VHH binders against a3dch1r40to199. Designs and how they scored, part 1

No score or structure here was measured in a lab: all are predicted.

Target 1, 160 residues: a3dch1r40to199
Amino acid sequence: NDLLYERTFDEGLCFPWHTCEDSGGKCDFAVVDVPGEPGNKAFRLTVIDKGQNKWSVQMRHRGITLEQGHTYTVRFTIWSDKSCRVYAKIGQMGEPYTEYWNNNWNPFNLTPGQKLTVEQNFTMNYPTDDTCEFTFHLGGELAAGTPYYVYLDDVSLYDP
Unless a header shows other numbers, all headers, positions and changes below count from the first letter of the chain; antibody chains are not in Kabat numbers.
F, E and O stand for the ipSAE by ESMFold2-Fast, ESMFold2 and OpenDDE, each averaged over both directions (binder to target, target to binder). V2 = 0.75 x the mean of E and O + 0.25 x the DockQ between their complexes.
[cut] stands for letters that were removed.

## First folded at step 1 (VHH)

Design a1 (framework vhh_8cml_1)
Fold by ESMFold2-Fast, scan of step 1:
Structure a1 (fold): chain B 160 residues (1-160), chain A 122 residues (1-122)
Amino acid sequence: as target 1 above (160 residues)
Amino acid sequence: EVQLVESGGGLVQPGGSLRLSCAASGRTFSSYAMGWFRQAPGQEREFVALISWSGGSTDYSDSAKGRFTISRDNAKNTVYLQMNSLKPEDTGVYFCAADRYYESTGYHEDYWGQGTQVTVSS
C-alpha cells in the first residue's frame, strides 16, 4: 500500500504535490518531460528566490497518516541542474513539527548531471499521527544561485 | 486562459449528501486534469480528489475514499464531486482546480475557482 496519491507524474498530473513559499522564498513548478527518457515525466520546482530559511521554498504532499508500529519504505529520485542541498522529511504539518523520518537529520547533496535515488526504511515508534506530510526543503542555506531547477520523480511512501 | 465556477454547496445534516459542480470555460476542457480541494476555517487548503486529463484515473484523500466520487462530463465541460455520508469535519470551502500539461513545452498551468461553501451540521 502506497500512502502517496501521486508518485510518477507520468500522466502530467502533480496533485496533491504542490509548492510552499515562506519568509521571502519564491518558486514555480511544472510537470516536465525528462530529457532522453521518452514517456517519463517528473515534477520540477524552479527556485526563484531562496528566502531566509530552509523551509522558505518547499515541495510537499500532505494528508499522510503514519501508524504506530508500522515500518515504511521511503523511495524517490531527485536531481538538479546546479549543486545544491535538499532536506527531505516526513512529519507533522503543524506545531510541534515532529519529524518521523529525515535521513538522520541530514540534507542530501545534489550534483549537476547526477540523479540521486534514495531508498530507506523507518519504523513509526510514535503514536499514530494523521497530521503528516512528506516535504522537501530547498530554501535559504540549502539553495544554489537562483534561478535553478530541482526535479522529483518516482516518489513513494510504501506500507508493505 | 480558464475560468472555473463552483456550485452545489450548502447546509446539510450529518449523513447527508451534496453534489458539487465545477464549470470550466475559456480553453479546451478535455486537456485539463481536474481536482477538488477544501479549506476549513483556520486551516490550510487540503487535497480532496482528482481526475486525470485522460479521464482514466482518479485519486482521493484518505478522508474522502469510499464516501466521495469525482467524475467529469467533457460534453458539458464540467467536473463533479459527489459527496455521501457527510460528516461535520467535511465542513469548509470547496475549490475546483484545473491543471494542464503541455507536451510540446513540458510545462503545466493551474487555475482555481473562488470556491463554494459546504456546511455539515445539525
Scores: ipSAE 0.015, ipTM 0.232, lowest interface PAE 7.6, mean pLDDT 83

Design a10 (framework vhh_8cml_1)
Fold by ESMFold2-Fast, scan of step 1:
Structure a10 (fold): chain B 160 residues (1-160), chain A 122 residues (1-122)
Amino acid sequence: as target 1 above (160 residues)
Amino acid sequence: EVQLVESGGGLVQPGGSLRLSCAASGLTFSSYAMGWFRQAPGQEREFVALISRSGGNTDYSDSAKGRFTISRDNAKNTVYLQMNSLKPEDTGVYFCAAGDSYYPDYSTYDYWGQGTQVTVSS
């Protein structure tokens, strides 16, 4: 069972993935064809202004429930046309913003010309939480020289 | 001052069509995602359709799919909702909304119009 409504973007749609701008961040997005990969489309975020904070530019999927005792598999492919970092996490949409998965608190490094594919397991040891989101922070100190693109494809949060 | 002004509502028979318009002022229109929401008497405000900043992406509620089309003209600071094959269940006040998020939850939208009444009856 996958907890995400949209995973591949191959139908040209991205709902319920969306962008968030905060503290001076600015971005735009589109679902685009992946060059050299007929039939493959990806979610593309354009970072226009990095803002002040890591969370100043986000792409995210809300409406996630994590159940206590379940072990989830996180998968995604992400890449950029510029060297930058991305902080990916699954956690609460509101205060106290508890993070249930976050790559052991570490951002990922993106290198131009290389797709990064992530696959990790985590167990929900906290009480069941229905206020979760899957988000990627791209702002502030994480950002490259603007403007630049970040692509997301084949994203999954799987509960076997 | 930010204003969103809806127009185009009215009374129509089942199977009829209406085109709603929302004219925006006081904001950088091309920097906002735009959505249409509706509220029937005694009900919560519900999502109908949304369109991205550039107009490249659109999405619809299950009840609107195949019947409604959302579009925008950034040069005119206007978003539109073309409604075809209208049903009595589509009756309600239709609201235009502007937000920084392309998301079908009315709570994420920053700016709202006053609404335009759509009534579908014989």
Scores: ipSAE 0.000, ipTM 0.230, lowest interface PAE 11.8, mean pLDDT 88

Design a11 (framework vhh_8cml_1)
Fold by ESMFold2-Fast, scan of step 1:
Structure a11 (fold): chain B 160 residues (1-160), chain A 122 residues (1-122)
Amino acid sequence: as target 1 above (160 residues)
Amino acid sequence: EVQLVESGGGLVQPGGSLRLSCAASGRTFSSYVMGWFRQAPGQEREFVALITWSGGSTDYSDSAKGRFTISRDNAKNTVYLQMNSLKPEDTGVYFCAAHQGDYYSDSRYDYWGQGTQVTVSS
């Protein structure tokens, strides 16, 4: 089963995906038609001001429960109109902000004109946690020259 | 646990405005996604608007976009719905709802207010 309520954005809806602004970050979002791909819609975040920190601009999905002993598959397609980085993670919404998946602590590099498709497995070895979110950090040192777009599509957190 | 009390409903003419308030009592208001739903007589509850716990993101039903604005004041444990350009089809009981995740379905919200009646009629 998939833990995410909205994955494809093809109905023009994004709930519960949303954006977060912190420490001077500014952004906007919409579900948009993908240029050159009739019928395909994606979540688009506009980074208006990068802010001071990596978490100053986020797009995220909350309300996730990870169960101890389960192995999950993370999938998503992400791209940008400018060269930038994105730090993707699944973990706690609050302190201590434990991260259960984070691409081995590495941000992804986005290159204009190239869609990045990610697929990884991880096992929840920690006690069951119902305070989790799937978030993408786009602020501070990760950001390109503002303003610019980051697109998210076909996002999945699958529990077989 | 969160308890919710709505106010600000009433009777208004088409094209009028109303501001609904939802006062929350209980712990951790600032950690809840807050939503507004409505229900007309003989119909199921439908989504109107939501705002995330930080206030950093909002979303609206197609019927509410451009006319309604949701906002919150975490220091006052209150969420608001400013309704402009009201139409007869906006008539219904408006409910405030709280959830610890970002879900717009009424089946996913944990706490509900008693509702406040909005009637748009000349």
Scores: ipSAE 0.000, ipTM 0.176, lowest interface PAE 12.2, mean pLDDT 84

Design a12 (framework vhh_8cml_1; at its last look DockQ between E and O 0.64; V2 from the best seeds 0.00; counts 0 for: pae O 7.7 > 2)
Fold by ESMFold2, look of step 2:
Order: structure tokens, then sequence, then C-alpha cells
Structure a12 (fold): chain B 160 residues (1-160), chain A 122 residues (1-122)
């Protein structure tokens, strides 16, 4: 049981993954072939302007319901052509923006040429919430010198 | 407040073309991705096309690829859907959507336009 509609990008589609710009951030997206991996595609975000804030550049998947008492497995592979950071979270898409998973409030560091695969579990201890999103913040102090690419692949939010 | 107004729908024969427009106001249009969705009676709303905030990137459903083109004019706060080679199965109400405060995949927690009817029939 996976809560994400689009996980591998292998058919060339990215919806419902999309981008968000805020506070001066600018970005774009594409679905691209992963070199050396026949049949594998990834979501590529182009960071054009980092903006003022961490949330100024985002890639995100909305339409997620987290059910109280369920333990979820979060998995994704992410990489970049520059040294940068990414703040990943699963939480409310609107006020008060409660974060139910966020890697203990720590951004991930990306090293050029090195894919990072993350796998973690969390339990939804709050009341069931159908206003959730899985989002990656890439703006502000997280960013490298623009422009550059960040790739997302094999992303999953699994409920056994 | 966010306002989305679709237009350009109508009755057309198979093989014909239509161009839909969606005029947006009440938000900074150039900051948000825009999408087109459609819904036939008794069916769930389905994804048709997506365009990035800058207009540099697009995505399409399998049924739309090669026949439909999404575009936007950020100076006019308008997103378009050019529909060519129309088929009876394209019949439905077409909605534009923005991701400001909503999930445009499912249609929950959003502002949608009122929609514009497209009917493809001999």
Amino acid sequence: as target 1 above (160 residues)
Amino acid sequence: EVQLVESGGGLVQPGGSLRLSCAASGFTFSRYAMGWFRQAPGQEREFVALISSSGGSTDYSDSAKGRFTISRDNAKNTVYLQMNSLKPEDTGVYFCATDQGYDYWSGKFDYWGQGTQVTVSS
C-alpha cells in the first residue's frame, strides 16, 4: 500500500509531483533518463534562484492522508550536480504546517556524483489528517550556486 | 481571492480542435504550476496536463500526449489547453487548477474554476 501516485517516473510522467516557488525562488522541472540505467527515469528539478527562504524552492506531492496509529516507511533516492542541502518533510500543506516526519529537523547533504538513498519509518501519533504533503525544500541557505539540478527517484511512502 | 475562469469549450466533431483558456486572478500567477483536469459524468476527475510556473516544463496524461498542448502567458495570467484530433472520449467538463492551498491531483482542498464543457460528437 503506497500513498504516492507517482514513484518511479519511468513512464515519463511526473504528476502529481510539482514545483512551488515562494519569496523570490525560481525553479523548473523535467523527467529525464538516468544515465547507465536503462528504462529508469527521474524527476529533475532545476534550481534557478534560491530565493530568501528554505521553502522558496520546493518539489512536492500532495493529496496524502496519514492515518492515526499507522507506521509508514519513507524511502527516496536524491542527488545533485552540486554540493547542496535538502530539507525533506511530510506534514500539513497549510496552517499550522505541522510536520509529522522531517528527519529529526535535519537537512540532508548532497555530494555531487553521489546518490543518497534514504529509508526511515515514522508512526502517525496525531489524529488522522487528509491535508498532508511530501515536500522537499531546496531554497535559501540550503542551495548551492544557481543554476543546478536536483534529482528525485524511487520515492515511496508505504503503509503495510 | 483566487479566481479561475475557464472558457473555450463547445460542441465539436471528431477530429476537430478547441482551445481552452483559464483566466486567473487573486494570486501571483507566475509562482504556481497550473494544470488541466477533466471529468465525464459519473467518473472521477482525471489529470490532463501540467505546466511549470515558468512555462519551461510540461507533463501530459497518456490520453493527451501528442494531441494536446498546455501553455501559459504569465503577462496575461492565463493558461491554455490546445486540443487537437478530438475524440468522443475527450467529452467532459474541463477544469483548470492551481496548487495554491489545494491538491490538484485529487481536487481536495482547492479552488477550481467552474469548468467549461467540451462535447465531441458526430
Scores: ipSAE 0.013, ipTM 0.439, lowest interface PAE 7.3, mean pLDDT 85
Fold by OpenDDE, look of step 2:
Structure a12 (fold): chain B 160 residues (1-160), chain A 122 residues (1-122)
Amino acid sequence: as target 1 above (160 residues)
Amino acid sequence: EVQLVESGGGLVQPGGSLRLSCAASGFTFSRYAMGWFRQAPGQEREFVALISSSGGSTDYSDSAKGRFTISRDNAKNTVYLQMNSLKPEDTGVYFCATDQGYDYWSGKFDYWGQGTQVTVSS
């Protein structure tokens, strides 16, 4: 069973995926057609101001429940029109912001026009948490020169 | 404390228009995307529209597209829903929402106002 909504964006909807600004960060979002791929749409983030921190610009999905002992598969495709980095994590929506998955604390490097597909497994070794989010941080030191686009597509958080 | 207060609902005839407002407080309004939801009698609450934090981008349900327009004034901490060409099936209680308290699994509304009633009837 997949824990996420609007995983492909192909119907032109993105809710509950949304953006978040902090510490001077500014961004917009839209669901857009992927050129050369009929019927394929993606979530497009526009980074307008990188802000002061990595979390100054985010795109995220909230309201996720992770169950203790379960092993999940994380999958997504992401790309940009400028060289930039993106930090992806699944974890608590609030304090103490424990991260249950985060690519071993490493941001991903995005090369312009090159799609990066990530697929990883992780086991929830913490107590069951019904207040989790899947978020991508793109602000601060992670950001390219603004404005630029980051695209998200085919997102999945699967619990077999 | 997060507070959302909807207003602007009422009774209109089919084809009519309404403009809903949602006054927000208790959080940095300009930091978060805002959305509108509705609940018809005997039905589950459903998504209507979403607007980015800066107001530059929007998303709509299929039923809302072409008829409804979501907008916001960050200086006034207010989000709006302009509803045109209203239909009887648009009848319901309309709610505004933030990304701070929405439970996508249970449909629980932790930081929601009382909603505003919209009735479309001849």
Scores: ipSAE 0.013, ipTM 0.287, lowest interface PAE 7.7, mean pLDDT 91
Fold by ESMFold2-Fast, scan of step 1:
Structure a12 (fold): chain B 160 residues (1-160), chain A 122 residues (1-122)
Amino acid sequence: as target 1 above (160 residues)
Amino acid sequence: EVQLVESGGGLVQPGGSLRLSCAASGFTFSRYAMGWFRQAPGQEREFVALISSSGGSTDYSDSAKGRFTISRDNAKNTVYLQMNSLKPEDTGVYFCATDQGYDYWSGKFDYWGQGTQVTVSS
């Protein structure tokens, strides 16, 4: 069972994926054709202003419930036209913002022209939580020289 | 605390138009994306339209594209759905949604107001 409503963007739709701006961050989004890949569409975020904080620019999917004792597989393909970093996490959308998966607290490095595919497992050891989101932080110290694009495709949060 | 109040629904003939409004309060409206959904009798809830926090980006379902326009006024904390060329298949309850509408104490995610009824019939 995949917990994400939209995973491939190939129908031209992105809901419930969306962007968030905070502390001076500015961004825009679109679902775009992937050059050289007929029939493949991806979610594209344009970072217009990086803002002050890592969370000043976000793309995210909310409405996620993580059940205690379940082991989940996180998978996504992400790339950019500039060298930048992204901090990906699955956790609470509100305080105290507990993070249940976050790549061991490490952002990912993106190299221009190279798609990064991530696949990891994690076990929900906390009590069942229905306040979760899957979010990518792209602002502040993580950002490249603006403006630039970050693409997300084939995203999954799978509960076997 | 967070409230979304939909209005503007009604009965129209096929080919008619309606403008739906959603008044938001209890959160910093200008920082979050807003969406419209609908639910027809006996059907599952479906996505209709999405607008970014700034209003610069929009997304539409295949059934809505070319006929519906989503817009927002951040000074008025309101999101709109302009519906043109309405069809009987558009009949349903229309809901406004935001990811800031979550109520932790109630265990809810994605706030759904009472909705506004749209009926398209001759």
Scores: ipSAE 0.069, ipTM 0.473, lowest interface PAE 6.2, mean pLDDT 86
ESMFold2 (binder alone), look of step 2: mean pLDDT 82; pTM 0.827

Design a13 (framework vhh_8cml_1)
Fold by ESMFold2-Fast, scan of step 1:
Structure a13 (fold): chain B 160 residues (1-160), chain A 126 residues (1-126)
Amino acid sequence: as target 1 above (160 residues)
Amino acid sequence: EVQLVESGGGLVQPGGSLRLSCAASGRTFSSYAMGWFRQAPGQEREFVALISWSGGSTDYSDSAKGRFTISRDNAKNTVYLQMNSLKPEDTGVYFCAADKGSTYYDYSGLSEYDYWGQGTQVTVSS
């Protein structure tokens, strides 16, 4: 059972994936055809201004419940036209912003011309939490020279 | 920062059409994603439609898909909701909402929207 409402973007839809701007960050989004891949669509975020903080530009999916004792599989394919970093996490939407998965606190490096595919398992050891989101931070020190694109496709949060 | 004013609501018969407008003030209108929500008497606010700030992406609730079209005119600082094939179930107060490119599909996540209009009443009745 996948916890995400939209995963492939192949129907041209992205809801409930969206972007967030904060502390001077600016961005836009669209579902676009993947260049050179007929029939494949992806969520594309345009970073227009990186802002001051890592969270100044985000793309995210909210409305996630993580149940204590469940082991989840996180999968996604992400890439960019420019060398940049992304910090991916699944955790609370509000304070105290507890992070239940975050790649061991490490951002991912994106290299132009290479799609990064991530697959990791994690167990929810905390009490059941219905205030979670899956988010990618793209701002501040993580960002490349603006403007540039970051693409997200085949994203999944699976509870077997 | 944005202020929103809805218009275009009214009484219409089943099968009819209405075009709602949301006029935004503020120099940053073109940097905001815009959404439409509705609320029937005694019910929670329900997501209806979303458009990105460039207009390059749109999304709809299941109840709106195929009948409603969201669009925007950034030169006029206005977002529109064209509603066709209206049903009695579409009756409610329709709200325009603006956020800096973010939105939330769950009712509990309405706090994702920075700015809300006061709403415009749509009544679908014979």
Scores: ipSAE 0.000, ipTM 0.205, lowest interface PAE 11.8, mean pLDDT 83

Design a14 (framework vhh_8cml_1)
Fold by ESMFold2-Fast, scan of step 1:
Structure a14 (fold): chain B 160 residues (1-160), chain A 128 residues (1-128)
Amino acid sequence: as target 1 above (160 residues)
Amino acid sequence: EVQLVESGGGLVQPGGSLRLSCAASGFTFSSYAMGWFRQAPGQEREFVALISRSGGSTDYSDSAKGRFTISRDNAKNTVYLQMNSLKPEDTGVYFCAAGSQYYDFWSETLSPSQYDYWGQGTQVTVSS
């Protein structure tokens, strides 16, 4: 089954995906039509001010439970109109902020005109945790010259 | 087409009551937390009240506690704000909002930027 309540945005809805602003970060979001792809909609975040930290601008989905011993498949398509970086992770929404998946601690590089599709597996070796979120950090040192857009589509956290 | 349509605003005397309604269409209403925000002349939008997807949990600004009650009818796709003991400082445009913040009741639900859909607002004026 998929753990995410909204994955494709094709009905024009994004619940429970949302944005977070922290430490001077500013952003806005909408569900938008993807140019040249009739019927395809994507979640779009506008980075207005990058803030001081990587977590100053976020788009995220909370309310995720990861069960010990399960192996999950993470998949998403992400792109931007400017060269920028995105730090994607699945982990605790509160202290100690343990990260269960994070692309081996590495941000992804986004290049204008190129959609990046990510697909990775990870195993939950920690005790079952019901305080998890799937979040994308876009602030601070990760950001491009503001304002700019980052698009998210076909996002998945699959438990076979 | 997503729409949130507010109604029930008007002019009342201090100490009076109003019931605001917000009719939702074009999305799965029961999947969204619903909030009320207000904007006074020359001010930013401020949080007033929030109700969870099921209606089982509510939250209020300090100024609204004890005077205002938020409720919802998922069968009618409608959220309500019952306002009692109205004061001149309650004057403003009242907005209905639908948000993805169901899991963030304590930290982020108070920010207008966390809400996906907004109505056009209804004017509430408390004056003699």
Scores: ipSAE 0.000, ipTM 0.149, lowest interface PAE 12.4, mean pLDDT 85

Design a15 (framework vhh_8cml_1)
Fold by ESMFold2-Fast, scan of step 1:
Structure a15 (fold): chain B 160 residues (1-160), chain A 127 residues (1-127)
Amino acid sequence: as target 1 above (160 residues)
Amino acid sequence: EVQLVESGGGLVQPGGSLRLSCAASGRTFSSYAMGWFRQAPGQEREFVALITWSGGSTDYSDSAKGRFTISRDNAKNTVYLQMNSLKPEDTGVYFCAAEPSYGDWYSTLRESDYDYWGQGTQVTVSS
């Protein structure tokens, strides 16, 4: 059972994935064809201005419920046309912004010409929480020289 | 606290266009993300379109993308939904909805996450 409504973007649609701008961050997005991969489309975020904080530019999927005692598999493929970092997390949309998965508090490094594929398991040890989101922070100190692209594809949050 | 009033609904032929407006009053409108939802006779309410408080991000349902455009004018406390190439399947009551944000945090696309709703405006597409 996948918790995400949209995972592949192959129909040219991204609902409910969207972008967030904060503290001077500026971005745009589109679903685009992946060069050399007929039939494959990806979500593309353009970072226009990095802003002041790592959360100044985000792409995210909200409306996620994590159930206590369940073990989830997080999967996604992500890449960029510039060297940059991305902080990916699954956690609360509002205060106190508890993070239930975040790659052990570490951002991912993206290198031009290299797709990064992530697959990790985590267990929800906290009480069931229906206020969760899956978000990628791309702003501030994480960002490359603007403007640049970050692509997301084949994203999954799987509950067996 | 926000109050929302929709307008612009009406009867239109298939292939026609309508522009819906949502006028907001209240102290915190400029910090709200805004959505449009619709409900057809005998059906559940469904998401149509979303715009963030800055206007920097929008999203649409599968049926709306390419035909509908959401926009906002924060100086006028108004949100718009431009609907083109209307189909009989678009018939329903259209609701404007608002979710408050604290600082720059934004809303979800789930109906249950929206705190304030308008009364709705009827859109009928028939020949």
Scores: ipSAE 0.000, ipTM 0.171, lowest interface PAE 12.5, mean pLDDT 83

Design a16 (framework vhh_8cml_1)
Fold by ESMFold2-Fast, scan of step 1:
Structure a16 (fold): chain B 160 residues (1-160), chain A 126 residues (1-126)
Amino acid sequence: as target 1 above (160 residues)
Amino acid sequence: EVQLVESGGGLVQPGGSLRLSCAASGFTFSNYAMGWFRQAPGQEREFVALISGSGGSTDYSDSAKGRFTISRDNAKNTVYLQMNSLKPEDTGVYFCAADTRTSYIYKGTPTEYDYWGQGTQVTVSS
């Protein structure tokens, strides 16, 4: 069963994916046709101002429950028109912001013209937590020269 | 400019039905979650129902489950709330809300929605 309510964006819809602006960050978003790929739509975030912090610009999906002892598969395809970084994580929406998956604390590098496909497994070793979100931080030191686009498609958080 | 206009409220007897409508304009309607909230006299605004942009995902308050149905018509930029088996406790002003910044699929707080309609009065009384 997939924990995410919207994964492909192919119907032109993104709920409950949304953007967050914090500490001077500014962004916009839309669901767009993927250039050169008829029938494929993706979530596109426009980074307008990078802000001060990595979390100054976010795209995220909330309302996630992670159950102790379960092993999850995280999958997504992400790309950009500029060289930039993205910090992807699944963790608490509020303090203390515990991160249950975060690619071993490492951001991903995005190279123009290349789609990055990520697939990783992780086990929830912490007590069951119903306050989680799947978020991508795009602000501050992670950002490219603004404005630029980041595309997200085929995103999944799967519990076998 | 985002506008939300509710209609369909009224006075009904216990056990009756009403269908509320919310006409939306000023944003790409199908991309965003829509919710219904209500406020009883002297009480704070509370969550009633939520629908995803596609209509593929819905959520309801415990009091609304089994009695109310939320739906949407993206071609008409309208969200609906069909209310059946109405009770006196359902009396209140019903508000349509759009979440264009911080979407949440489960029960959201009223303060998380960034656009609100003016409300439509529902009164359930003999």
Scores: ipSAE 0.000, ipTM 0.158, lowest interface PAE 11.2, mean pLDDT 84

Design a2 (framework vhh_8cml_1)
Fold by ESMFold2-Fast, scan of step 1:
Structure a2 (fold): chain B 160 residues (1-160), chain A 122 residues (1-122)
Amino acid sequence: as target 1 above (160 residues)
Amino acid sequence: EVQLVESGGGLVQPGGSLRLSCAASGRTFSSYAMGWFRQAPGQEREFVALISWSGGSTDYSDSAKGRFTISRDNAKNTVYLQMNSLKPEDTGVYFCAAGLYDFWTGSQYDYWGQGTQVTVSS
């Protein structure tokens, strides 16, 4: 059972994936063909202004329930045309913003022309929470010189 | 607290255009993402378009992409849906919605308008 409504973007659709702008951040998005990969489409975010905070530019999927005692597999492929960082997390949409997965509190480094593929398992040790989101922070100190692209594809949050 | 009122619906010929408006009352309009949904008789509500609270990000259903444009004017507390190249299958009641977080989940502040009828018929 995958918790995400849209994972591959190959039909040209991205809902419910969307972008978030905060604290001076500005971005745009599209579903685009991946160069050299016929039939493969990806979600592309354009960072136009990095804003003040890591969360000033986000791409995210909300509506996630994590159940106590379940072990989930997180997968995604992410890349950029510029050297930058991305902070990926699964956690609460509102205060206190508890993070249930966040790559051990570390952002990922993206190297131009290199796709990063992530696969990790985590266990929900906390009480069941239906207020969760899967979000990627790209703003503030994480950002490259604007404007630049970040691509997301084959994203999954799998509950066996 | 937000109250939503849609307008701009009507009867139009195939290939025609309509501009829907959604007027919001309340002090927190700019804190909400806004969307348009539609429903044909006996069918479930279908997503049409979404715009972020700043207006910098938009999303569209496959059926709306290339034909519909969502926009907002936060100074006027209004969101718009410009619909071009209308087809009979676009017929339905169109609703605007406001979500503090998003339209499907986790928002205790989700609001829906009463809907406006769009009929595309020859």
Scores: ipSAE 0.000, ipTM 0.165, lowest interface PAE 11.9, mean pLDDT 83

Design a3 (framework vhh_8cml_1)
Fold by ESMFold2-Fast, scan of step 1:
Structure a3 (fold): chain B 160 residues (1-160), chain A 123 residues (1-123)
Amino acid sequence: as target 1 above (160 residues)
Amino acid sequence: EVQLVESGGGLVQPGGSLRLSCAASGFTFSSYAMGWFRQAPGQEREFVALISRSGGSTDYSDSAKGRFTISRDNAKNTVYLQMNSLKPEDTGVYFCAAEDYIWGTYKPEYDYWGQGTQVTVSS
């Protein structure tokens, strides 16, 4: 049972994945063919201006419900054409912005020419929450010299 | 209270054009990505088009690419869908949605679903 509506982008569509701009951040997005990988498409975010905060540039999927006592598997492949960081989290869209998964509060380092594949399990120990999103923060201190690309593919939030 | 009011639908011949409008109120429109969805007779609701907050990025379903254009006017709190080269398979009720409610458009138990605007493409 995957909670995400769009996972592979291979049909050329990204809904409901989208970008968020805040506090001076600016970005664009597209679904693109992966260079050197015929038949593989990925969601690509272009960071145009990093903004002031890590949340100034985001790519995200909203409309997620996490149920108390369930154990979820988070999977995704992410990469960039520049050395940069990304802070991935699953949590509340609004205050108090409680984070239910966030890689132990650590951003991921992206190295040009290397795809990062993440697979982790987490258990929802909090009361059931239907106000959640899966988001990737790319702004501020996390960013590389603009402009640059960040690619997302094969993203999953699996509830068995 | 969030309100989205769709308009601009009608009956057109194949090959015709329509421009749909969605007037938004009750929230800070410029802070939300906006999308268009449709429901054809006897079908599930499907995604049609998406536009980012600034209007700098758009996405379309394969059936809409090259024929439909989504745009927005943040000063008027309005999102638009320009539909060209309409085909009978484009017939359906068209709905708009803000990003925080996009997933809700697929949930019949939520009262968020507005009236939409009917598009009929027929001879």
Scores: ipSAE 0.012, ipTM 0.349, lowest interface PAE 8.6, mean pLDDT 85

